# VHH binders against F-box protein SKIP19 (SKIP19), part 10

Target 1, 302 residues: F-box protein SKIP19 (SKIP19), of Arabidopsis thaliana (Mouse-ear cress) (q9m0u9)
Amino acid sequence: MASSSSPPAAMEVGESTNWTELPPELTSAILHRLGAIEILENAQKVCRSWRRVCKDPSMWRKIDMHNLGDLDDMDYNLEIMCRHAVDRSQGGLVDIGIWYFGTVDLLNYIAHRSSNLRSLRLIRCSQITDDGFVEAVVKLPLEELELSYCSFSVESLRVVGQCCLNMKTLKLNKHPQKENDDDALAIAETMPKLRHLQLCGNGLSDTGLNAILDNCSNLEHLDLRRCFNVNLVGDLQKRCFESVKVVRHPNDSIHDIDIGSSEDEDPYDFSDIDLMSGDDDFEGYYDFSGASDFSDYDQFDF

## First folded at step 1 (VHH)

Design s10 (framework vhh_6fv0_2)
Fold by ESMFold2-Fast, scan of step 1:
Structure s10 (fold): chain B 302 residues (1-302), chain A 122 residues (1-122)
Amino acid sequence: as target 1 above (302 residues)
Amino acid sequence: QVQLQESGGGLVQPGGSLRLSCAASGFTFSDYAMYWVRQAPEKGLEWVSTISGSGGSTYYKDSVKGRFTVSRDNAKNTLYLQMNSLKPEDAAQYYCAADRYSWYEDSGYDYRGQGTQVTVSS
């Protein structure tokens, strides 16, 4: 057939709802629900109109590079892919999340090209050194930082807090730790503007928690799940609920993160997205109820 | 000046139906894809449905497929959401938004209304 099974132009009948003929604004709306890997490997290869949308810098203000950590078994290089996504943002990058493959060279690449970066998420990035991390991030206007299952020092955290004066969200998640207030005290000393603090698995005691409550007077959300050295009873419990809008307790379920398993399990799976099925539903991974609490909402209001 | 005004929310019992409307003004309505998004108490914004500028293409959140139907009347500059078989988890403040919702980071004008409340209780 000379067309995509559409009627001849001389006999025009209604609109085609062929996905290759979708308006740019609708294509963009669908593609915003995909991660960077799906856009770069699959979506941009679909047709010329999708490729144009996938190259638009506004598609790359937020980069989500989540993956399962099977780096040696992948047929593509995630660091090279991430660099391409950063290049496509043309300096407009405000939010980036990197799972497993993060390196010092990649962080420097991002920092040098993304002077307006507001949110950085590093999950299970064991290759990034303390010095490399600090050198990259102290130059960035960060308001949101996630360091989950990484091995950064307390001194690095303190320096970041001293340099990133507008830090509003910190997620510092670890496997359950022995008693140690170092992280809590560094946070209390350097991050007084915090509104959201997630410390799952942290070793802080009641002393560290009191220091955070004393110094982070704007705190609205406090997540202490798996902080087993906090004895959240009596006066301390009352203090938390009088000063903080939402408190998640040490023994609370992690079902909102990983239903029925530990924080070590990654619930995301890009292989389940079928761009060629004719089902136009790309929901699940990147809906607006997703991982970026205030960042997505704040940008909607500007 | 761009304005979006939602209406049609209310209290219904589980299994009930509601029809939401959004009156748009200040822009060429038919040139813009439109969105329904919702926010439940203590939760972030959640995408529900999208309709193309012409009305030819529609998309839905998996949990509402088969129950919700989005439509538009470009002659009246009005967007609709027909909600059937309502469940308690559908209770939220519902907002309509223009294509800028997907590109909101690029906008100097945030095209979202004040919302309409949907409550589902027996």
Scores: ipSAE 0.000, ipTM 0.098, lowest interface PAE 19.2, mean pLDDT 73

Design s11 (framework vhh_6fv0_2)
Fold by ESMFold2-Fast, scan of step 1:
Structure s11 (fold): chain B 302 residues (1-302), chain A 124 residues (1-124)
Amino acid sequence: as target 1 above (302 residues)
Amino acid sequence: QVQLQESGGGLVQPGGSLRLSCAASGFTFSSYAMYWVRQAPEKGLEWVSTISGSGGSTYYKDSVKGRFTVSRDNAKNTLYLQMNSLKPEDAAQYYCARGDYYEDRSWYEGFDYRGQGTQVTVSS
């Protein structure tokens, strides 16, 4: 016969019946809970049906490249892994999050292959220049942007706001800063359609906050945790209560449950940066809530 | 961009040995599992061996187990196949092929790139 390959006997078995018997739809639902590294490193190697699901472009509509920043100790190149994940999306990429390893070249690779990209998250990406960031993202139909623990300038933020007119969600998180309204004023000036704003650690004062409330009339969620230059009392507190559905106060715990309703319809966002806000010594954290196998916790064994 | 170039084939008597090499370029070699596949005259492609990106895991077709050894030198971007105790039925064009991304510990399911091959002939 023709040279077809069947799995070698030594590789064919070992999976429990409860995972190999799942319909593709349930397997897909489980695998959507994993980050890209976990899918490429572990999940696609479980069995043929899981591998087939892991190669389906629909699995790569959202790419989560969460990692602990131990780049020098990794056995693999995260940028190449990310490029591969983008290739698997076949132009269907809508949401991508990159921790630590982001570069201008990678961002351009993503932008040129993902014309429908709606959400970009850059966490602790120190290698991306302001100019490279702006050039890549101003051409994208972004509605959601996260720049957490990055060193992007107020000028680049202003340009992005001027060009990405449909921005609905901005997460701009920093270690607690001294009083400075520059970010708040740039946001107020350029992002009037915002519905969700997270500014953990920002140095904005009551002046900056009032400017945001004046100009972002559709704001539904406002996260001011660790914004210690804001005094949320009296008229300003009343204004926030009357204008915004959900407000996280400067002294609120980063591990507390938000009060009010959320439009977050994605229960699989386990990379919530809020758990890490204000801790510059904290290594990246990834949690497999509802994970089925012990191997799903391998990231804790580094 | 991606290039794979095999060498080391030749004529050998039954029971003899050959060492095949494959020079890889245009991708991060250590991030991919690699395959050796072969095609005898008038036959389809046949999977022979797989090696993971790190070289830590190797897999073989039953008929070559104990006779063939796959290895890689990631510093040189080179894949090897040491073939011992060669049989007439091993005579084929041997191809180096790029497998799955990131140290694939999975079974053979095909490849995206292969080289031009190197001919192995086994006769007295």
Scores: ipSAE 0.000, ipTM 0.252, lowest interface PAE 12.4, mean pLDDT 76

Design s12 (framework vhh_6fv0_2)
Fold by ESMFold2-Fast, scan of step 1:
Structure s12 (fold): chain B 302 residues (1-302), chain A 122 residues (1-122)
Amino acid sequence: as target 1 above (302 residues)
Amino acid sequence: QVQLQESGGGLVQPGGSLRLSCAASGFTFSSYAMYWVRQAPEKGLEWVSTISGSGGSTYYKDSVKGRFTVSRDNAKNTLYLQMNSLKPEDAAQYYCAKGHLYWSRTGYFDYRGQGTQVTVSS
C-alpha cells in the first residue's frame, strides 16, 4: 500500500503499519503492552519473528492475564495458559496480574516457580481462600500487592503485612463500603514502609486515616476515591497535603484522563502507548467498572 | 464464530451527523466491553470510544468528546456510535472492535469488523 515515489517518511509510516515488518526491539516494546492472552492466542501466530519474540523469557518477566470475566465463553483454559506463561518466564517472573480465574493451586504454582516475584495483582479472584492466599504470599519477596474486588479477610491482610516487610505499594480496592476501620488499622500496624496506598471504596473513617498517617511516614501517594466515610476537611486535610505528595479525595473523578496533553499529537509515536500502560489501564478499568456497572460484572457466571 | 458487522457510514457535510451501528454475534455480547476505532487516510489506527458491558461507563478520545456518543442495546446485540458536529478530521474508516484492553491505542485487538467509511466534505 505504501508506494509513493518520494513521500516524506512520516507520510509513508502514516499510510499503513505492517506489524510483521517491524524491528524485533519495536515488536518487543509493543508486545510488552499486550496481555498474556493476546500474546499466546494471537500475537505469536502473526509470523516467525513474532513467535520467536513471544517465546523469549524476557517477554515473561511481567505477566498480565487481564480479561473481562468471559471465562465460560472462551475456547481456552486461562489457568493452563497462565501456567504456560509462568513456565516461559523460567524463574524470571517479577510482576503478575490475574483477573477472575485465580485459584489456590495456581497461586502456589506461581509462588513455587517465582522466588523473585515483587508484584502480585489479584482482581476479582473469588476462588482464592484466605488460607491459600496467605500460604502462597508469605513465601514471596513482595514490594507491591493489589487485591481489588476480592473478599480477603483483615486477618489475612495483617499476616501478609507482618511477613512481607518490604511492602511499598498496596492497592486494596472495594465496592464502596459502610464505615469500618479494620483494614486501615491492619495497614497502619503492619506496613510502615508503604509509599503508595490505594484504598478506593474502603470504609475507613478519619480515625483509620489518622492511624495510617501516624504509622506510614514514607507515604507519597494516597488514593481515597470513593472512601465516603472519610471527612477530609480542615486539620485532617491540611495534615494529608503537608505529609503526602499526592492525595486523591473521596469525591475525585474516577474518570482520570492523564492521556496526552492535547489528544493524540503524534499517533505514530509508540511512547503514547506508555500513557496507557497496565497501571493506567487498571485505573481506567476501575472507572470503566464504576459503581453503576458493578452489578453487571458481579452477576457474570463462570 | 465471532462476527462484527458495521453499517451507517457515508458522506456528510461539516457540522452534520451520522449514526453508526455494529451487529455482533458469536459471543455473549453483554459480557464484553466494546470499542470504536478508526483509521484515517495517511494515519494509523486510532481508538475513538469504549463502552462497558452494561453501557453504564463510556470513554472518548479527547477530540470527539461532547460530539460523539457511544451506546449499546444488549437485547439486540448491537453497538452504536452517534456522531454529531462532524469535522473533516473525523473522516476515516470506522471499525467496531472486541478487545480485552484499550491501552494499546495503535495495536492488536481480539477481533474487529470490516469497517464502514465516513467521509466529511469541506
Scores: ipSAE 0.000, ipTM 0.130, lowest interface PAE 16.2, mean pLDDT 73

Design s13 (framework vhh_6fv0_2)
Fold by ESMFold2-Fast, scan of step 1:
Structure s13 (fold): chain B 302 residues (1-302), chain A 121 residues (1-121)
Amino acid sequence: as target 1 above (302 residues)
Amino acid sequence: QVQLQESGGGLVQPGGSLRLSCAASGFTFSDYWMYWVRQAPEKGLEWVSTISGSGGSTYYKDSVKGRFTVSRDNAKNTLYLQMNSLKPEDAAQYYCATESYFLGDEYFDYRGQGTQVTVSS
């Protein structure tokens, strides 16, 4: 028997009602479910009432610039669009996510206009320099930071931690790395107020994990998926569950619904042998990630 | 732009074999861990297998261990899944994906059409 999810009330109202005649509060509720690109390209062009809602600063308290990295195939400039969204927030911006197109100039634009920014997410932004990132971020009262599939140094992370003293959520996701505790030790040293830490793909060992557990005493959520240098068994696993309310293990996958439907069994029983095989891959994989290789890659960004 | 195109599905009898392929473009293929996932019509998405960028590390769902083999050809930007001893429960639409798919990002949407695998006599 299927328990089908019921559609949201706003969707049901829209289905049976003339969209142009919806009350402003219902229009706002619908539009809050859309990303910034959808609002600026499509929703504001529907009618006068939608356009009015789309210009209201309350719509731009959170800006999500999600895209698939098809920058050369887009009919619009995402950086210009993002700047327009920031302008529409009129200083009320508290949360912004930027995928692929982030630049130092854009970060400075945001930092100068968004004194109340609490959450910054940078995903696959290869153009932002360490110095430019640090300069922009230290000006912001950040409590949440995501750096996923970016190439920021451990030195940059340490400075951000030293300056953003109220950091409560850090998401630092990478493709699986060879053993390296540098990020974990920087986090342990500079971010003791953390409540949520996501380190998918990080190279930390049991040493780095113990340092985090020793120093981040308020930690409530720890995500170690794809951290294959952590041996999360026995005493260390017990320590994690006793210290942290929610722990995601190195071999867990959030996209396997069989895991979520089976609370009594873990269908991903990875043996120690499988984890040891990963070590060889990590070494070979990262041989091609030198500074000169990054420079060549940057010359041919898509 | 990132593109992934699956092929190689079809109809087989229980105990049969199929080889799936995934042609990748728009990114440095050898730098990315790759994944096979599947979805049966009345079920949700489930993870099947993963392979490291170099191809040295492979991981499998327990129910397919010993029957399925994932591999890749980085020179051809192609991912493969060799499926042996197919069972009725393996019938599904099969998709390939990059690592970012597995972080639970609800905005990750690949318009890969997938490739259909049907197991019946």
Scores: ipSAE 0.000, ipTM 0.147, lowest interface PAE 18.1, mean pLDDT 72

Design s14 (framework vhh_6fv0_2)
Fold by ESMFold2-Fast, scan of step 1:
Structure s14 (fold): chain B 302 residues (1-302), chain A 121 residues (1-121)
Amino acid sequence: as target 1 above (302 residues)
Amino acid sequence: QVQLQESGGGLVQPGGSLRLSCAASGFTFSSYAMYWVRQAPEKGLEWVSTISGSGGDTYYKDSVKGRFTVSRDNAKNTLYLQMNSLKPEDAAQYYCARDIFGEWIDYFDYRGQGTQVTVSS
């Protein structure tokens, strides 16, 4: 019906558009692949049928708040949008991803309203404290956790592993770190049920990797891209090949990980001169966000 | 860095044909479903078509079924939309878009700049 509009008048699609003929199940399948921002700002404004689907609680079982971190230039508040999306889920939220704007208050809001949350993704959420993160997460039946480009401590990771006994997927991505096995050993100690582990940029050595392989016997996917302190040769390489279905190697392409985040707002300096001179210690070793040519980091070992 | 660049738009008469292209770079193209979306002047965004990463599954808006065909060439990192029997109501800015295949969560990541399609008698 061309005359059906909500007060105030919505910007509806044209009179010749037949959106009502798209099956609700197909609309839901398509819209389920859109992030929450796209649904709230764009998709729900397309037509009445899409708008109705966008309000259905079943659409909000998974919430993805992907954004590029350009928060000051947006005409909308992502935290308020996220809270609205969580409210629309009516307690049915199972999976949520938050990029940049995550806060302790938001995590508590989510945890209080989402007792069945199984998957939490926090990407570049620098405002969340270790204590606030732990307090919220220990209340949740998490099977999947992503902490990418966040500054959470080894102690908080250990506590999460001890409390979330059914953890099957962990994504702990960092700018490349100097040698440190602390994360790997905490994972090995507390998360024996892992099936998928992504540790891009982690400082683990062969010792840490062996500990993970010893303790995470059900591991099916292991992503070690940018883990430059792992010498994946000989017996260790054979062990990985034989025990893990899919292994991503330290020097494999990272384009699928860092899509859309080209700059860290507070990146450490990385000296191209130091890299070219062959110095042992690189300033900015923990941050590759300013480097566009991956080959510069692989100068000496292919 | 991910880039999507649409081309192939233009002015056609009703009943005419156009083939839109979207050149993709900066990611493993074959691993992602791709979308065509359009926006007519003074109107909201409208989904047109979806194609799976392998190209084995395609979906279309009812009003374009039988007239539009989405396809992809994974060797060339290019997405296509063949538009036949164009109608005045098909006039819009056409965008290609990508989703991210997470193991558990999928979402729209990027849209290109778009390419304009005008249908005039």
Scores: ipSAE 0.000, ipTM 0.121, lowest interface PAE 17.2, mean pLDDT 73

Design s15 (framework vhh_6fv0_2)
Fold by ESMFold2-Fast, scan of step 1:
Structure s15 (fold): chain B 302 residues (1-302), chain A 121 residues (1-121)
Amino acid sequence: as target 1 above (302 residues)
Amino acid sequence: QVQLQESGGGLVQPGGSLRLSCAASGFTFSSYAMYWVRQAPEKGLEWVSTISGSGGSTYYKDSVKGRFTVSRDNAKNTLYLQMNSLKPEDAAQYYCAKEGWDELFYGMDVRGQGTQVTVSS
């Protein structure tokens, strides 16, 4: 007697789908929404079609190494995974984000292999030195830079602005700082093409903000959340409304940004945390791999 | 150190049955998905089946659905593959593999010598 392991419906409604039978365009669209860790640990194991898509350099034009900083409890070597993802991009890398594990050696690896990199995001990468950062980044045609919870100097920021002449987006997020205009003045001096500025927790005063508005005439988005040394009232408030399309005010909610740390943390300041996939129970996945795909791209070295 | 030891292979006639076993050590067995993969002479590795860490979810290559059943005994750190209605195309060296990130860089650890399945006409 024959038994069918297939669902009764020709098209499944709702809960169960055979992902292995999706057209490559739909598979690419789904995988494009996943982070690099999820692709390398989970998605590429589903079937030969997904593995082939996951190895296609076009899938690695943007690399998102988002993680929760739980490095001691992970079986994953995130630096090795990141290097592998960069290799898969085959020089086509345009955007990369690294959370927690970034090192000078990794930055140099990326910079030497990614001459067309337009966007670099470093979040909580406390191991990266000023000199190492500058050496890697000044050679890159960056238009977007994020340095969140990183300990880079004003001098480094100034050099980056002087060398990356097409900088359009800067995100420089910190725990709330005491009054200091150094970052704001460096930005105003070196990044006149800026269109998007996120400066959460920065110590800038009204003086620093006016300098940014004077020099960054193309600014469309300004995020000043947790910038408690800015008194956004009167003439300055009017100036922001007239000059900038979108302004986030110092007391606005920090729901989309994690600005907490173990030292100065405020539990009410935590952003939404993207759920990292650690669940490998793939419902509806069938026909994993192929002999040719395994032999062509993956070799077991003993 | 991760160790995987496959057994249960042999010579069988078309339509026959075999049960493969894989004894696992060196890791928390119930925390990892397990795979059965096979390699015929002069061919690459081919995925056959997957079972989740809890045993709650199972997946199969289309050509083996309804014929093969993967299962696990987490108390004994042992993975099984029950193979029924064997066909000549199923003849291969069978390996068990652990989910995980290691020197292979794709999240699958193959550490055993495998067990040979031969289907003679």
Scores: ipSAE 0.000, ipTM 0.116, lowest interface PAE 18.6, mean pLDDT 72

Design s16 (framework vhh_6fv0_2)
Fold by ESMFold2-Fast, scan of step 1:
Parts: sequence; C-alpha cells; structure tokens
Structure s16 (fold): chain B 302 residues (1-302), chain A 122 residues (1-122)
Amino acid sequence: as target 1 above (302 residues)
Amino acid sequence: QVQLQESGGGLVQPGGSLRLSCAASGFTFSSYDMYWVRQAPEKGLEWVSTISGSGGSTYYKDSVKGRFTVSRDNAKNTLYLQMNSLKPEDAAQYYCARDSLWEDYYYGMDVRGQGTQVTVSS
C-alpha cells in the first residue's frame, strides 16, 4: 500500500529526528481552533513552545468561553480564566462569548480593557444586572450582540441600540414568550442597520415583525424559530420572502411547505450540520503521547 | 448574493485522483474559514477538511489525512480539494461550506453549495 502524496517541500530534520517538532506558526494555527478553556487548561501545559504561542496576543482577538454550565463540578474558575484571556489579548480583543458565569464585574473588566470590542455574546448569564450591562456596553463600539436566555429589559436594549449605532447582528433568544411587541419595537426604532436578527422564542406579533421589516431595510437573515405569536401567512409571508434573504420560520418548515421549493438550497441553512458536535477524530491529529517536551510542565501557570 | 458552486466530481477507479473546486461569490472570501463536507447515500453529513481564511492552517479527518489536500486561491475566490488514493468509502456528494461568523466560532456552517458527486468503482 503506497502513499501517492507528494509533499510540497522536504523537511530538513536535525540530530533530534526522534522528536516531532511543530513550528510556532503551525502551533498557533491549531490553537486558534480551540476554545479559551481548552487553551488555558490543556494546550498551554503541553510544552514551553505551546505556552509561548498561547501567550501571543493574536491568539486572544476572539475569546470563546463556551461551557455546559456545570460550574460546581469544575476544578477551575472560569471567571479567572476569562480575565487571563482578556489580559493576554492586550487590548486587541474584538469578539468574546461568555456562557453561564458572566458577572457585572467581569463585564466591566472586559469593557475597560477592550476598547475595540465589536462582538459580545452573553448566554445564560443570569447574574448580570440591567444597570451593570448598560454601563459596560454603552462604552463599546459593538456591531454584534447576543443575549441568549438572559433577562435584560426593553429599556436596556433600547439604550444599547441608541449608543451602538453600527449594530449589524442581534441575537435575542428566549424560551417561548407570551405575545409582547416591546423588544421588536425597540429594535425597529434603534437598530436600522441590522443585517442579522435572531429572535428565537420572542413574543412578537405580526405588528412587531412589520415594524422591524419597515425600519431594518438591510436585513439579510431573520430567525423567528419558536416565535409562536407570528402568523407568517399571506401578505406578511410574501413580504418576508421578497425582502429578507434567509428566514427561519416559527415551526422550521412552514416556508418549505407553503412554496413547495425543496430543490433550491437556502445558502444560510444552519440546520445542515454542527461540525464540532460528533467528530472525535479531530483530537487524533494532535496526539503528543510519549513526548518528553512537557518536562518543564510544573513551571506552567496562568 | 452569497453563493458557493462546486465542480470537478466524477467517476474514478480505486486509487485514482480528482480535484474538486468551489467558486465563491458575494462575500469577502479571505475573511472566512472554509470547509469541505461530504454525504454518502443513506448516511449523514461528514466533515472532511477545513482551511483558514489566509490558507495558513489546514485540518483533515483522520481517514483522509495524507490522501487529501485542501487549498485556496483568495485572488480567484476559489477553494480546492485534491483527492488522491481514492477509496470506495470516499464516494459521496461533496460540498464546500463557509464558516459562520454569526454562530459560535467552532465549525458552525452558515452557507453550503449544491455539491459535486464523486463515485469510486472498479
């Protein structure tokens, strides 16, 4: 069984041919695909060269603190880890996502150190108060905001829209709500530059949706999944189809049923795959088992 | 309008080679990581390869590593997959896909092409 692969260049290997050495640029490329928790807990502890790459500010322009909310079972403090990641960004932070553990103090820490933050994602951060949220984010040049399963007020959303004039993406996801157009009307009034709007579970009615369509003329993506108070039929359905490039419907299939077009693929179909959710094979590419490069492992710290 | 169009699929014998292409339009191609994914009949969608926006980083599924090479030409807005030593289990519809900037930052797919068919038979 011969391999027919032709590598582009021969690798010059020195006297230490028994050890596989990765160039810093390749290590950086691999580490850019890991989350902040994986970098701070695992990757930086592999060897000195990985630790140096993990301290490079370019690694921390985007920080993803994705976790499952099992905070009591963790042997590490996610808030301290997040603060370390923000410090390593050295003011270069552009994008940050925080799941479950977000606090007002952490949000202020981020805002004070990240004057160019363009994207903020807060998922299930029940500890953050309306006042603390507003005070931190009004100072930031946000273009993208996600507030998923958080209980922020319409007043705070309105203030954010008034202060973040270049908002292009808003994700405001909730468990299914009773009919209420307050969020939709605040969005329509304050965020006319929106291109992407996700309102899963929102209580908006046809009135709120029409207000959004009237005022957010640049909308390219509209996600209304689980918005059960919207009746997407007749003229309103036609309006959405003609005005918005991608629409995700309350029951995820009404659009396909009504128009019968299953042959033209929607270019923003997010239902096709989550490529990270099932492929454990990815870990096999980075096996350093048996390497002695971590002989200085005891020196590694946050 | 954002569009991805695959080409280069066909029928090859086991051990043969194919080069797939994906023409991208309607977005800043160099700003997005790109994927190759495939779907065999009666099976789910399977990740094959990833390439960073700059082309400096490439990743592969274990079963294709050393046989497949992903590359991109940002000046031409084109993604490529060079497939060598093709096996019967590589037979599938192959799609290129764009990484999402609007979901999480780990392999979320927001745009996919219509695909190109690869058949491997003796």
Scores: ipSAE 0.000, ipTM 0.107, lowest interface PAE 18.8, mean pLDDT 72

Design s2 (framework vhh_6fv0_2)
Fold by ESMFold2-Fast, scan of step 1:
Structure s2 (fold): chain B 302 residues (1-302), chain A 123 residues (1-123)
Amino acid sequence: as target 1 above (302 residues)
Amino acid sequence: QVQLQESGGGLVQPGGSLRLSCAASGFTFSDYYMYWVRQAPEKGLEWVSTISSSGSTIYYKDSVKGRFTVSRDNAKNTLYLQMNSLKPEDAAQYYCAKDFEWLSGYDDAFDIRGQGTQVTVSS
């Protein structure tokens, strides 16, 4: 009758589906597709073999704290969960994305423990101050930075560009803005090694765009969706076509951009449905009391 | 003060049976998942079985499934492991363990409090 999502057929063997009996390589492949919240709240509670995979530092080289921003409705503290994930990386953290709950204290915690951090993504983090952001980030060897729907100043962006000399990817997405070239000029001045630039909603004009093209000679991907102050016609359009491999135009579809403030609805994580082994006691251990049970995040290597 | 005391090990022939017990004290036993882990000579610790706080959810290592049965008596604060059809590769020191609370033992892998109980399978 119902079509429940099921694991690949190769992982279903025996009288009943039992995820705890999968080879470690298949378990790792499945768990690498889950976000940090799903791993810490659900996957690690299934059995010891899953806990071992979930504690392996190789699982935490990339941390994705994607969430819907419904922080008051959650039974767990995302900042504390993020700190546990960072601790489990044991200094091996390379990529981290934080949605909504980012704070200056959390960013400093990450920076002090992650000397090899190459990619930082901050989406809708309104609590992080310009000074706190700069202080934490200027010491990191960043090659990729995303600041989407945040309120960081042009001055902080310039300082970050001056200190993170190997910046190759910048995503600076905003709701459509009035004409202003400040961001574009700061990028052109401080990020000459840039290969991928996403400026959705930016207020840059043709002047700002020309400055970027003049100074970012290695640019391969340029995303100008919702940049309505760019008059991308004639000579400027020809210049972009000849110098940049992929150009997304101001009026192109935005369906591939992470869900922004217009519709903060992430696809539901269906892995929660099929990773529940039919264990009613794991739901009892899962913290529904409105306080996170941090014993679930401790180093379990039974 | 948390204490775990294992017992019931011994020497058995291949195909034989043993019943291990773990007596727990110093915490609310009925609130915790419990584990059986073992360590063979010159080998690392190996997970054997998991049982939920109520006893309704149980997991086993593949190599012991169908031969071992974990159970608990929350009224007696005691965890059990019934071991049937024992094989030479089951010979090890057996320990019971509980999940750490993040405020207490976050730097340790798991809470082995007792000396364990030795299982030897004669050739």
Scores: ipSAE 0.000, ipTM 0.121, lowest interface PAE 17.2, mean pLDDT 73

Design s3 (framework vhh_6fv0_2)
Fold by ESMFold2-Fast, scan of step 1:
Structure s3 (fold): chain B 302 residues (1-302), chain A 122 residues (1-122)
Amino acid sequence: as target 1 above (302 residues)
Amino acid sequence: QVQLQESGGGLVQPGGSLRLSCAASGFTFSSYWMYWVRQAPEKGLEWVSTISGSGGSTYYKDSVKGRFTVSRDNAKNTLYLQMNSLKPEDAAQYYCATDLEYWGGDFEFDYRGQGTQVTVSS
């Protein structure tokens, strides 16, 4: 054991010389760059001081449950993990994103414990029913909603718009659809305060687009990529350019999303972290070996 | 119950090498992060190295970086520590450890074996 011949402070089990010199605020800043799976499966397991930071509710104001949908190959349950992350937020949750594993029970768990939730993102959550989704989210003060590659009805979208009066951002992304203005008309009718609208793959026509432009007067960003039933030329193009700051056209590149092969239905974000093996940058954050490593990062900050 | 059995320690000259092993049983070894910690006489426990369940992520105490390499063989339920260029200050009882509590637990290590003694002298 530590004796009078040893340093005044004995090294705690799981701590290194590198980490005993980092204040909790700096450790927190580094860990805020990681997703929830990375924190719970990797970061909190390095040392005691990191575990302490990872349990702090301030770390869990935003929960990012990004994953690749390979749920059967995981040795952990993402719904249980997500519930634990929500518990760590202690009611402070503001933003949550769920890929693949979302359920009605999970949404109710989140809604019950997160009265200040401002942003909800559901990507490829095929298990969530229309009724379950609506009942869970209508009580939340949402300002941002993403429903990407989910099977929600126009009616559920209309109800959400009617109940979430402060909606500023909607991302409603689908595989390219046949001509149908139902979503566009529901948005125009119920979400007049929108500033950001992403409708990738939507079946809206020029009629639906005009309805959105008529009713969403504060619209600053409009993303119509893969909306092949919109002919964004001539007068309609001029209208968009004059009324909206940023417009992404139907045939613009999808460089911020990777659409898999013709047999692959899974687009993935170019900013995706490898959740199974850990990011190489993740190891770099744990290997704080001196000023020279710090100076290398500083070279990229200007 | 979890059992961890360390081996491979011994007497070595400064600049010499040793390979420590830890045989694990009683838990799903590949699912848990593993740790090497050491204790010199009259000193407290000191963290040495960490390895993730897959072996894809490794971390080291500054004073052993470039000299020690942690690895694991999940098919054999065995953890290793390759120790090169050994220094007198590396002399200690070495233990392998794990934390079996998942997300809700405290950061506590289970020390199941007696450890393995590393002595560095001329």
Scores: ipSAE 0.076, ipTM 0.532, lowest interface PAE 4.5, mean pLDDT 78

